# Ledger of designs, part 14: VH-VL binders against UPF0246 protein Cphy_1568

Target 1, 255 residues: UPF0246 protein Cphy_1568, of Lachnoclostridium phytofermentans (a9kqm9)
Amino acid sequence: MRIIISPAKKMVENIEALPVCGEPSFIDQTNQLLTYLKSLSYEEAKEIWNCNDQLATMNFERIASMNLKTKLTPAILSYQGIQYQYMAPEVLEKDQLEYIQEHLYILSGFYGILKPLDGVTAYRLEMQAKVNLSDKKDLYEFWGSLLYNKLREETDFILNLASKEYSKCIERYVTEDVRLVTCVFGERKGEKVIEKGTYAKMARGEMVRYMAEHKISTMSEVKKFDRLDFSYDENLSNETKLVFLKGESNVRDRK
Key: E = the ipSAE of ESMFold2; O = the ipSAE of OpenDDE; V2 = 0.75 times the mean of E and O plus 0.25 times the DockQ between their complexes.

## First folded at step 6 (VH-VL; framework fv_tixagevimab)

Design a3 (from z4 with heavy chain S105Y; at its last look DockQ between E and O 0.01; V2 from the best seeds 0.00; counts 0 for: pae E 16.1 > 2, placed apart)
Fold by OpenDDE, look of step 6:
Structure a3 (fold): chain C 255 residues (1-255), chain A 119 residues (1-119), chain B 109 residues (1-109)
Amino acid sequence: as target 1 above (255 residues)
Amino acid sequence: QMQLVQSGPEVKKPGTSVKVSCKASGFTFTRSAVQWVRQARGQRLEWIGWIVVGSGNTNYAQKFQERVTITRDMSTSTAYMELSSLRSEDTAVYYCAADLEYSSYFDYWGQGTMVTVSS
Amino acid sequence: EIVLTQSPGTLSLSPGERATLSCRASQSVSSSYLAWYQQKPGQAPRLLIYYASDRATGIPDRFSGSGSGTDFTLTISRLEPEDFAVYYCQQYGSRPPWTFGQGTKVEIK
């Protein structure tokens, strides 16, 4: 089993908390992207980053001096956001770190796909960014099936905890020999499930932590997730989708 | 037609500098990178350095770090390689090569420039 | 830096024969960012193969590249008279320097 999650927009440098244990699998493609980014004018880069002037300026300077080999931070500690806060990788125990190192992948616009302890530098590049690189018009085209193929080489089961923005770079290439299962965290409104971004991010992070704490390896175990007032709903779920509903705990206890 | 045209042969004395030009045509120069490579007679290709045209960012082989400067003029679609403190060992044919649209492989090469360093 | 070692130094063959050239890297070249060049006397190198196995534009089908990690191979399935030249490999992965191999001379037997 492999777990995929989304990165965060904000990144920090922290070279001391955990050791870097590997290099990104597609570092050469990342270098190609870096070269491309370094070639851009400020206005072009700003458009790609889709951010304000302050952030654009900072990123522009950062890219100009970026070195993919130095001042590296473990990927899992570099990303800052709600998902990673709830994952709380900095307080994971040794065996839990080993678990996520084995099972967890972080999707990235810049790096493609990362293991938790891959060394990374801070960057800004979302997967949906529009680029003009070679014959490719965006990062989805740039990465193509590379990311999926990496996963396919290792597993026949992918648990998708990533946002649609990132997971679609995997979903579009899924073959019959691989089972992709997406977790949905939402609230029930009639027969519909509404996903709130904040709660979904919280739940995704917590799910990763939960899986690491319990060394989860089966779908049945994933279905037992019950943190943050979420509970699994069998009726809304299917072979490719696990639905967890917030505030439905009383229903579960009645079963 | 996409091509790189280099400047003519140079004869230099030891201790002087040489600047070789590489003019691009037929493609978008500002969206390319240029590497410089040299080859002494009967010897292997030797990588000197490269430049990202858009940003002007460069990287040099350690051997040349103190003596080489690679630049570009986007208005004329021309890349330059300047080598200072010339030695007899610098006698070689110097090549420029470019990629297109940041493909990261160099499929276009100049015709080469012979640089002779002799006392 | 990554050192590329090509073998053999010289390959003597006749037209119509198969040529197999090796390029070995001192460390792994990620994502197979390796190129092969052909160079004839008095000419600039010409790109044959990029990304280890992709043929450059205009390159005949008899040229093929393979390999990954540290071991790469250029194959000429059936040598033509114009194929007798020196062949170089170059790695352009990760960070420069993007070094070349020392070359393999394919000469007529």
Scores: ipSAE 0.000, ipTM 0.501, lowest interface PAE 11.2, mean pLDDT 91
Fold by ESMFold2, look of step 6:
Structure a3 (fold): chain C 255 residues (1-255), chain A 119 residues (1-119), chain B 109 residues (1-109)
Amino acid sequence: as target 1 above (255 residues)
Amino acid sequence: QMQLVQSGPEVKKPGTSVKVSCKASGFTFTRSAVQWVRQARGQRLEWIGWIVVGSGNTNYAQKFQERVTITRDMSTSTAYMELSSLRSEDTAVYYCAADLEYSSYFDYWGQGTMVTVSS
Amino acid sequence: EIVLTQSPGTLSLSPGERATLSCRASQSVSSSYLAWYQQKPGQAPRLLIYYASDRATGIPDRFSGSGSGTDFTLTISRLEPEDFAVYYCQQYGSRPPWTFGQGTKVEIK
């Protein structure tokens, strides 16, 4: 089994809590993207980053000085935000770290796909950015099937904990020999499930931690997830979607 | 070797202006930001503002917004901080710092410039 | 604006002792964007720690930082004569202004 998660926009550098243990699998493609980004004018780069002048200025200077080989931080520690806070990778025990290093991948618009302890530098490039490199109109075209093919070589079962922005890189290319199962974390609203973004990110991080603590490798074990007042709902789930509802046992009494 | 050399101490009267210079060497000035911080005697450090050297974009703490101007001269690798309408409370040591990675923590400091505002 | 409150204000210790300095933020400091500085009289501050726990270049391993959210700690495991100084914490989180604590003076007992 392999688990995919989203990155975060905020990144920190120079964290020594865990070692760097590896190089990103697609560093050559990352170097192509870096060369492309360095060729852009400020206004072109700002459009790609879709941000205000303060952030664009900081990222423009960052790209100008970037070296993909120095001042590296383990990917799992570099990304910040609520998902990573609930995952809390810096406090995982040795065997739990071994679990995530073997099973977990972080998707990235810049790096493609990352193991948790791959060395990265801070960047800003979201998967939906409109790049124009080698006649590719966006990063989805740039990455093509490369990320899925990497996963396919290692597993026939992918657990999707990533947002749609990132999981599209995999979903578009899934073949019959690989099972892709998406976890949905939400709240029942009538006949629909509504995801609350903050709670979904918390749950995705907590699911990774839960899986590392129990060395989970099967779908039936994943269905037992019950952290943060979520529980599996068999009626809303199917072969490719596992639905977890917040507070289901208490919600039915609060009409 | 990276260095930031600031202009010398100044004694100013209230209501006037001061302009402190910060000359950089040993790194690519145009690919950096310069931050400005001050410290009155016995008081905490206080952030004034920054300039991204390449773009000229500035950001000032709200307390100083109406009185401070931060500029740079890329041909001489020098940043400047001008504070107008000086008051006795502006008496402090003024520091520049180079921000090579746009991180906003301060590893490379100038030696400081004492500005004394007295009648 | 995030207010940083350091404790104690003054810490009187002898060489060889362990020093523990606290910095508390009025709001959570995003992504542990917290730094520690040492300042001796008449000198510019010297960076010790950034990102809450990372040592700056050339800082000896007797200095360590920890904490997250609103509570951060600087520890000097065994004080050396050169360590008697004032220590400041700084946050550089989500939005300016960047703010500093009021300082903790570590002085010889």
Scores: ipSAE 0.006, ipTM 0.394, lowest interface PAE 16.1, mean pLDDT 86
ESMFold2 (binder alone), look of step 6: mean pLDDT 91; pTM 0.929

Design a4 (from z4 with heavy chain S103D S104T S105A; at its last look DockQ between E and O 0.01; V2 from the best seeds 0.00; counts 0 for: pae O 9.8 > 2, placed apart)
Fold by OpenDDE, look of step 6:
Structure a4 (fold): chain C 255 residues (1-255), chain A 119 residues (1-119), chain B 109 residues (1-109)
Amino acid sequence: as target 1 above (255 residues)
Amino acid sequence: QMQLVQSGPEVKKPGTSVKVSCKASGFTFTRSAVQWVRQARGQRLEWIGWIVVGSGNTNYAQKFQERVTITRDMSTSTAYMELSSLRSEDTAVYYCAADLEYDTAFDYWGQGTMVTVSS
Amino acid sequence: EIVLTQSPGTLSLSPGERATLSCRASQSVSSSYLAWYQQKPGQAPRLLIYYASDRATGIPDRFSGSGSGTDFTLTISRLEPEDFAVYYCQQYGSRPPWTFGQGTKVEIK
């Protein structure tokens, strides 16, 4: 089993907390992207980043001096956001770190796909960014099936905890021999399930932590996730989707 | 006007190969995906495979995995479907279809190419 | 692979009548990535509906799509003479092959 998650927009440098244990699988493609980004004017780069002038300026300077081989931070510690806060990788125990190193992948617009302890530098590049690199007009085209193929080489079961933006680069290429299962964390509103971004991010992070703590390896074990007031709903779930509903634990217990 | 124009009809002998072209115009070909579908006379549509134009990555139906190759030439905005080891059962009209923005349905179709396999 | 089964095989109706076509998937179609096509004799298929319920550009509002999971429906509220054709559904979800249904022929009664 492999688990895929989304990156965060904000990144920090932390070169001392955990050791870097690997290099991104597609570092050559990343170098290509870096070269491309370095060739852009400020206005062009700002458009790609889709951010304010302050952030654009910072990122522009960052790219200009970026070196993919120095001052590296483990990927899992570089990303800052709600998902990673709840994952709390900095307090994972050794065996839990080993688990995520084996099973967890982080999707990235810049790096493509990362293991938790891959060395990365801070960057800004969302998967939905519009680029004009050679004959490719976006990062979905740029990465193509490379990211999926990486996963396919290692597993026939992918647990998708990534946002749609990032999971698209995997979902589109899934073959019959691979089972992709997406976790949905939402609330019931009538006959619909509504995902709130904040709670979904919390749940995704917590799920990764949960899986690491219990060394989860089966779908049945994933279904037992019950943190943050989420509980599995069998009726709303199917072979490709696991639905967890917030605030229905008592209802479940009464069944 | 957005359109796909396919190559003309083909008559082939068993064991040979056929390569059908599909030229796109009126839209950004490099940001599209192309699927190939065939239809024997009076039969249902049969999915063959598809290609992401930008990356060139392909996926084929298992039935055709060993015999079909889908390619594209971005300089000419043309997609190709080559089918080898032709059999009489391969006699059909072959269609190309394209989406425009990678993650959409296939909303543009070629006019079809009749491929006849006979001894 | 996902198998799509359409029903009925043939639907005989008169102009002005309501047509209801079914497309059932052997397993859930992710994100309801289902399309409906119209095909007339000697012509290529034409996209009618995508994402299960969105009408393609230029498609009259008498055509509508609905459904999710494994059950999908194409509805023609009031048949026009030009609507008599064969209709196919296709799934294009997260797992190729993106198979078609066997088609439903809507013929004039």
Scores: ipSAE 0.013, ipTM 0.493, lowest interface PAE 9.8, mean pLDDT 91
Fold by ESMFold2, look of step 6:
Structure a4 (fold): chain C 255 residues (1-255), chain A 119 residues (1-119), chain B 109 residues (1-109)
Amino acid sequence: as target 1 above (255 residues)
Amino acid sequence: QMQLVQSGPEVKKPGTSVKVSCKASGFTFTRSAVQWVRQARGQRLEWIGWIVVGSGNTNYAQKFQERVTITRDMSTSTAYMELSSLRSEDTAVYYCAADLEYDTAFDYWGQGTMVTVSS
Amino acid sequence: EIVLTQSPGTLSLSPGERATLSCRASQSVSSSYLAWYQQKPGQAPRLLIYYASDRATGIPDRFSGSGSGTDFTLTISRLEPEDFAVYYCQQYGSRPPWTFGQGTKVEIK
């Protein structure tokens, strides 16, 4: 089994809590993207980053001086945000860390796909970015089937905990010999399931933590996830989708 | 651990200038952006401008464009905000704030510098 | 300039209650550029939420943010004594100036 998750926009560097234990699998493609980004004017880069002037200015300077080989941070510690807060990778025990290093992949517009302890530098490039490199219209075309092919070489079962923006780079290429199963976290509203983005991110992070703590290896054990007041709903689920519903939110008793 | 320390309070006469310092420690100054914000008593926070420390690039709110200069000294990890042609409505607490390592959030704030403009 | 209007101006509640604070922008603001701050008298603001919904480091999970476009919400699920303060929203959208709302004071009933 392999688990895919999204990155986050906010990144930190120089985290020393865990060692860097590897190089990103597609570093050559990352170098190609870096060269492309360095060739852009400020306004072109800002448009691709889809960001404000402060962030565009800072990132324009960052790519000018970027070194992909030095001052690296383990990917799982570099990304910040509510998903990673709920995963809390800094407090995983050694055997739990070994579990995620074996099973977990982080998707990235810049690096393609990352193991948790791969060394990264901070960057800004979302998978939806409209890059125009060598007749490729966007990053989905740029990465093509490369990311899926790497996963396919290692597993016939992919658990998808990534947002649609990122999981599309795998979903578009899935072949019939691989099961791709997406976890959906939402609330019942009448007969519909409504996803609240913040709770979905919390649940995705907590699911990774849950799986690492219990060394989950089967779909039946994934279905037992019940943290954050979520529970599996068989009726809304199918062969490619596991739906977890949140009960009435009652957070007043949390300590 | 990570902190921004500002210069002490200032009492200034109308028509003069004030220069407030903001010294950074515990993070990489050259990779940050420093914001300046002020707050008059009982009023909302008002953004003055920013400096991207690496390049020295600045951006100022139009209200302050002709009166403010934001600078930095890389060797001392210090940002400065100078406001000229002071008037009584410039009386406020002036804050510096920073984004850590090129993120956009105002994660860290200085303690504030009271600037009083009166004769 | 994007004007942020917060409501209510004052919210009088007891410890343990849920607080819901609103921020409305005069123009659309990408959720990626909306932050919330807490400020107590004599202190600098403290970042709570960035990107509309992401908690800053060290912020307890009783604080949550949501919203998009022109309408944003800060929720405190269970008020604790230290949560009685003034709260400001801020936008830092595509182009400056960055602007703040006028504040919502959350006070003990």
Scores: ipSAE 0.189, ipTM 0.647, lowest interface PAE 5.0, mean pLDDT 88
ESMFold2 (binder alone), look of step 6: mean pLDDT 88; pTM 0.896

Design a5 (from z2 with heavy chain S31R, light chain S95R; at its last fold request DockQ between E and O 0.01; V2 from the best seeds 0.00; counts 0 for: pae O 9.0 > 2, placed apart)
Fold by ESMFold2, fold request of step 12:
Structure a5 (fold): chain C 255 residues (1-255), chain A 119 residues (1-119), chain B 109 residues (1-109)
Amino acid sequence: as target 1 above (255 residues)
Amino acid sequence: QMQLVQSGPEVKKPGTSVKVSCKASGFTFTRSAVQWVRQARGQRLEWIGWIVVGSGNTNYAQKFQERVTITRDMSTSTAYMELSSLRSEDTAVYYCAADLEYSSSFDYWGQGTMVTVSS
Amino acid sequence: EIVLTQSPGTLSLSPGERATLSCRASQSVSDYYLAWYQQKPGQAPRLLIYYASDRATGIPDRFSGSGSGTDFTLTISRLEPEDFAVYYCQQYGSRPPYTFGQGTKVEIK
């Protein structure tokens, strides 16, 4: 089994928590993207980043001086945000860290795909960015099937805990020999499941921690997830979708 | 760890200028952005402008563009906000805040500088 | 300029209760560039939430942000005595000015 998650926009440097244990698999592609980004005018770069002038100016300066080999931080510690807060990688035990290093991949517009302890430098480049590198119209085209093929070499089962923006780069290339299963975290509203973005991010992070704590390797074990008052709903689930509903506190009739 | 220390209270006459300093203690000042915000007694926070320290680029709220200048001195790790042609309605606490993490959200705030404009 | 309207103006609650604070923008705030700040009298604002839903460093998990577009919410799941303060939203989207809401005062009932 391999698990995919989204990155976060905010990144920090943390030297003291965990060691860097590897280089990103597609560092050559990252170097191509960096060279491309360095060639842009300010206005072109700002459009790609789709942000305010403070952020655009700061990032324009950052890419001008960026070195992919120095000031590296383990990817899992570098990304900040609610998903990563609920994952809490800094407090995982040794065997739990070994689990995520074996099973977890972080998707990235800049690095493509990352193991948790790969060394990264801080960047801003979202997967939806309209990068015009040579004959590629966007990052989805730039990465093509590379990211999926890496996962396919290692597993026939991918658990998707990434946002649609990021999982699209895998979903578009899935072949019949690999099962891609998406976890949906929501609340029942009539006959529909409504996914609240904040709660979904919390649950995705908590699911990673839950899986590391229990060393989950099967779908049946994933279905037992019951944190943050979520429980698996068999009726709303199918072969490619595991639906977890936020239930009534203190009383459970399906887990 | 970064800390922002602002200059002390100012009492000014209408029509004069005030220059408030905001000293950063840390090695990341050159990779930061500093914003200035004010708050009159009992009022909401009001954004004045910001500076990206490395490039020196600034943006100001339209209300202040005629009267405000935001600068920095990288050798002393200090940002400055100068407000000219002071009026009584400029009486407020002025805050600096810094973004060190490329997020446009400001984790680090100065203690505030009271500027009183009276004749 | 984007105007942020907060409601309610004042929220009177007891410790242990849930607080729900709303912030409505006059036009869409791109890419969730919405922050929440807490301020007590005589103190600088304290960042709680950035990017609409991400907690700032050291902020307790009883604080959560949600929403997108024009409608944003700050929730405090169980009020603690130190949570009685004024709360402001700020937008920092693509163009200045980066405006604040008028505030919601959370006070002890």
Scores: ipSAE 0.507, ipTM 0.818, lowest interface PAE 3.0, mean pLDDT 89
Fold by OpenDDE, look of step 7:
Structure a5 (fold): chain C 255 residues (1-255), chain A 119 residues (1-119), chain B 109 residues (1-109)
Amino acid sequence: as target 1 above (255 residues)
Amino acid sequence: QMQLVQSGPEVKKPGTSVKVSCKASGFTFTRSAVQWVRQARGQRLEWIGWIVVGSGNTNYAQKFQERVTITRDMSTSTAYMELSSLRSEDTAVYYCAADLEYSSSFDYWGQGTMVTVSS
Amino acid sequence: EIVLTQSPGTLSLSPGERATLSCRASQSVSDYYLAWYQQKPGQAPRLLIYYASDRATGIPDRFSGSGSGTDFTLTISRLEPEDFAVYYCQQYGSRPPYTFGQGTKVEIK
């Protein structure tokens, strides 16, 4: 089993926290992207980043001096956000770190796909960014099936905890020999399930931690996830989708 | 530990200038941005301007464009805010805040510097 | 410039209650570049939320941010005694100035 998650927008550089253990699998493609970004004017780069002037200015300066071989931080410790806060990788035990190193992959617009302890530098590049690199018009085209193929080489089962923006890089290439199962974290509103971004991110992070803590290897074990007031709903789930609903267990106990 | 330490309180006369310093430690100063914010007693936060440390690029609020200069010294990891032609209304606590690692979030704030303008 | 209007001006609540603070922008804030700060008397502001919904390091989970476009909300699910303070929103989603709201005071009822 391999688990895929989304990166965070915010990144920190901490070279002292944990040692880097590994290099991104597609570092050459990352270098290609970096070279491309370095060739752009400020206005061109800003358009690609689709961000405010503050972020664009700062990123423009960062790219100009970026070196992918120095001042590296383990990927799992670099990303900052709700998902990673709830994952809390900084307090994972040794065996838990080993688990995520083996099973967890982080999708990235800049690096493509990362292991938790791959060495990365801080960057700003979302997967949905529109690039004009060679004959490719965006990063989805740029990466193509490379990321999926990497996973396919290692597993026939992918647990998808990534957002749609990132998971579609994998989903569109899934073959018959690979089972991709997506976790949905939402709330019931009438007859609909609504995913709130904040809670979904929390749940995704917590799920990764849960899986690491219990060394989860089966779907049945994933279904037992019950943290953050989420519970598995069998009726809304199927072979390719696991639906977790918030607040449902408490309602049952009060009746 | 990451922190910003500002210079001490200032008492100035109208028409003079004040220069407040903000020294960074515990992070890579050259890979940050610093904004300056002031707050008069019992009043709201007011944005003054900011500087991208690496490039030295600055932007100021229109209200201060003619009187404020924000600079940085990378060798000492210190940002500066100089306000000229001081008025009584400039009496406030001045804060610096740093955006670390180009994240566009000002996570760390200085302790503030009280600037009093009185005749 | 983008003007941020916070409401209410003052929110009087008791410990344990839910607090909902609003920040409305005069125009759309791009890419959710909105921050929330907490300020206690005599102290510097502290970052609570960035990118509209991401919690800063060390911020308790009772604090949450939501919203997009022109309407943003800070929610404190259950007020603790230490949460009584003034809260400010700031936008940084467009060109400077990166303006603040006027603040909401959360006080003890």
Scores: ipSAE 0.463, ipTM 0.819, lowest interface PAE 1.4, mean pLDDT 92
ESMFold2, look of step 6: ipSAE 0.381; ipTM 0.767
ESMFold2 (binder alone), look of step 6: mean pLDDT 89; pTM 0.918
OpenDDE, look of step 6: ipSAE 0.415; ipTM 0.797
ESMFold2, look of step 7: ipSAE 0.223; ipTM 0.722
ESMFold2 (binder alone), look of step 7: mean pLDDT 89; pTM 0.909
ESMFold2, fold request of step 12: ipSAE 0.131, 0.166; ipTM 0.669, 0.689
ESMFold2 (binder alone), fold request of step 12: mean pLDDT 87, 88, 88; pTM 0.876, 0.901, 0.904
OpenDDE, fold request of step 12: ipSAE 0.000, 0.000, 0.012; ipTM 0.509, 0.481, 0.505

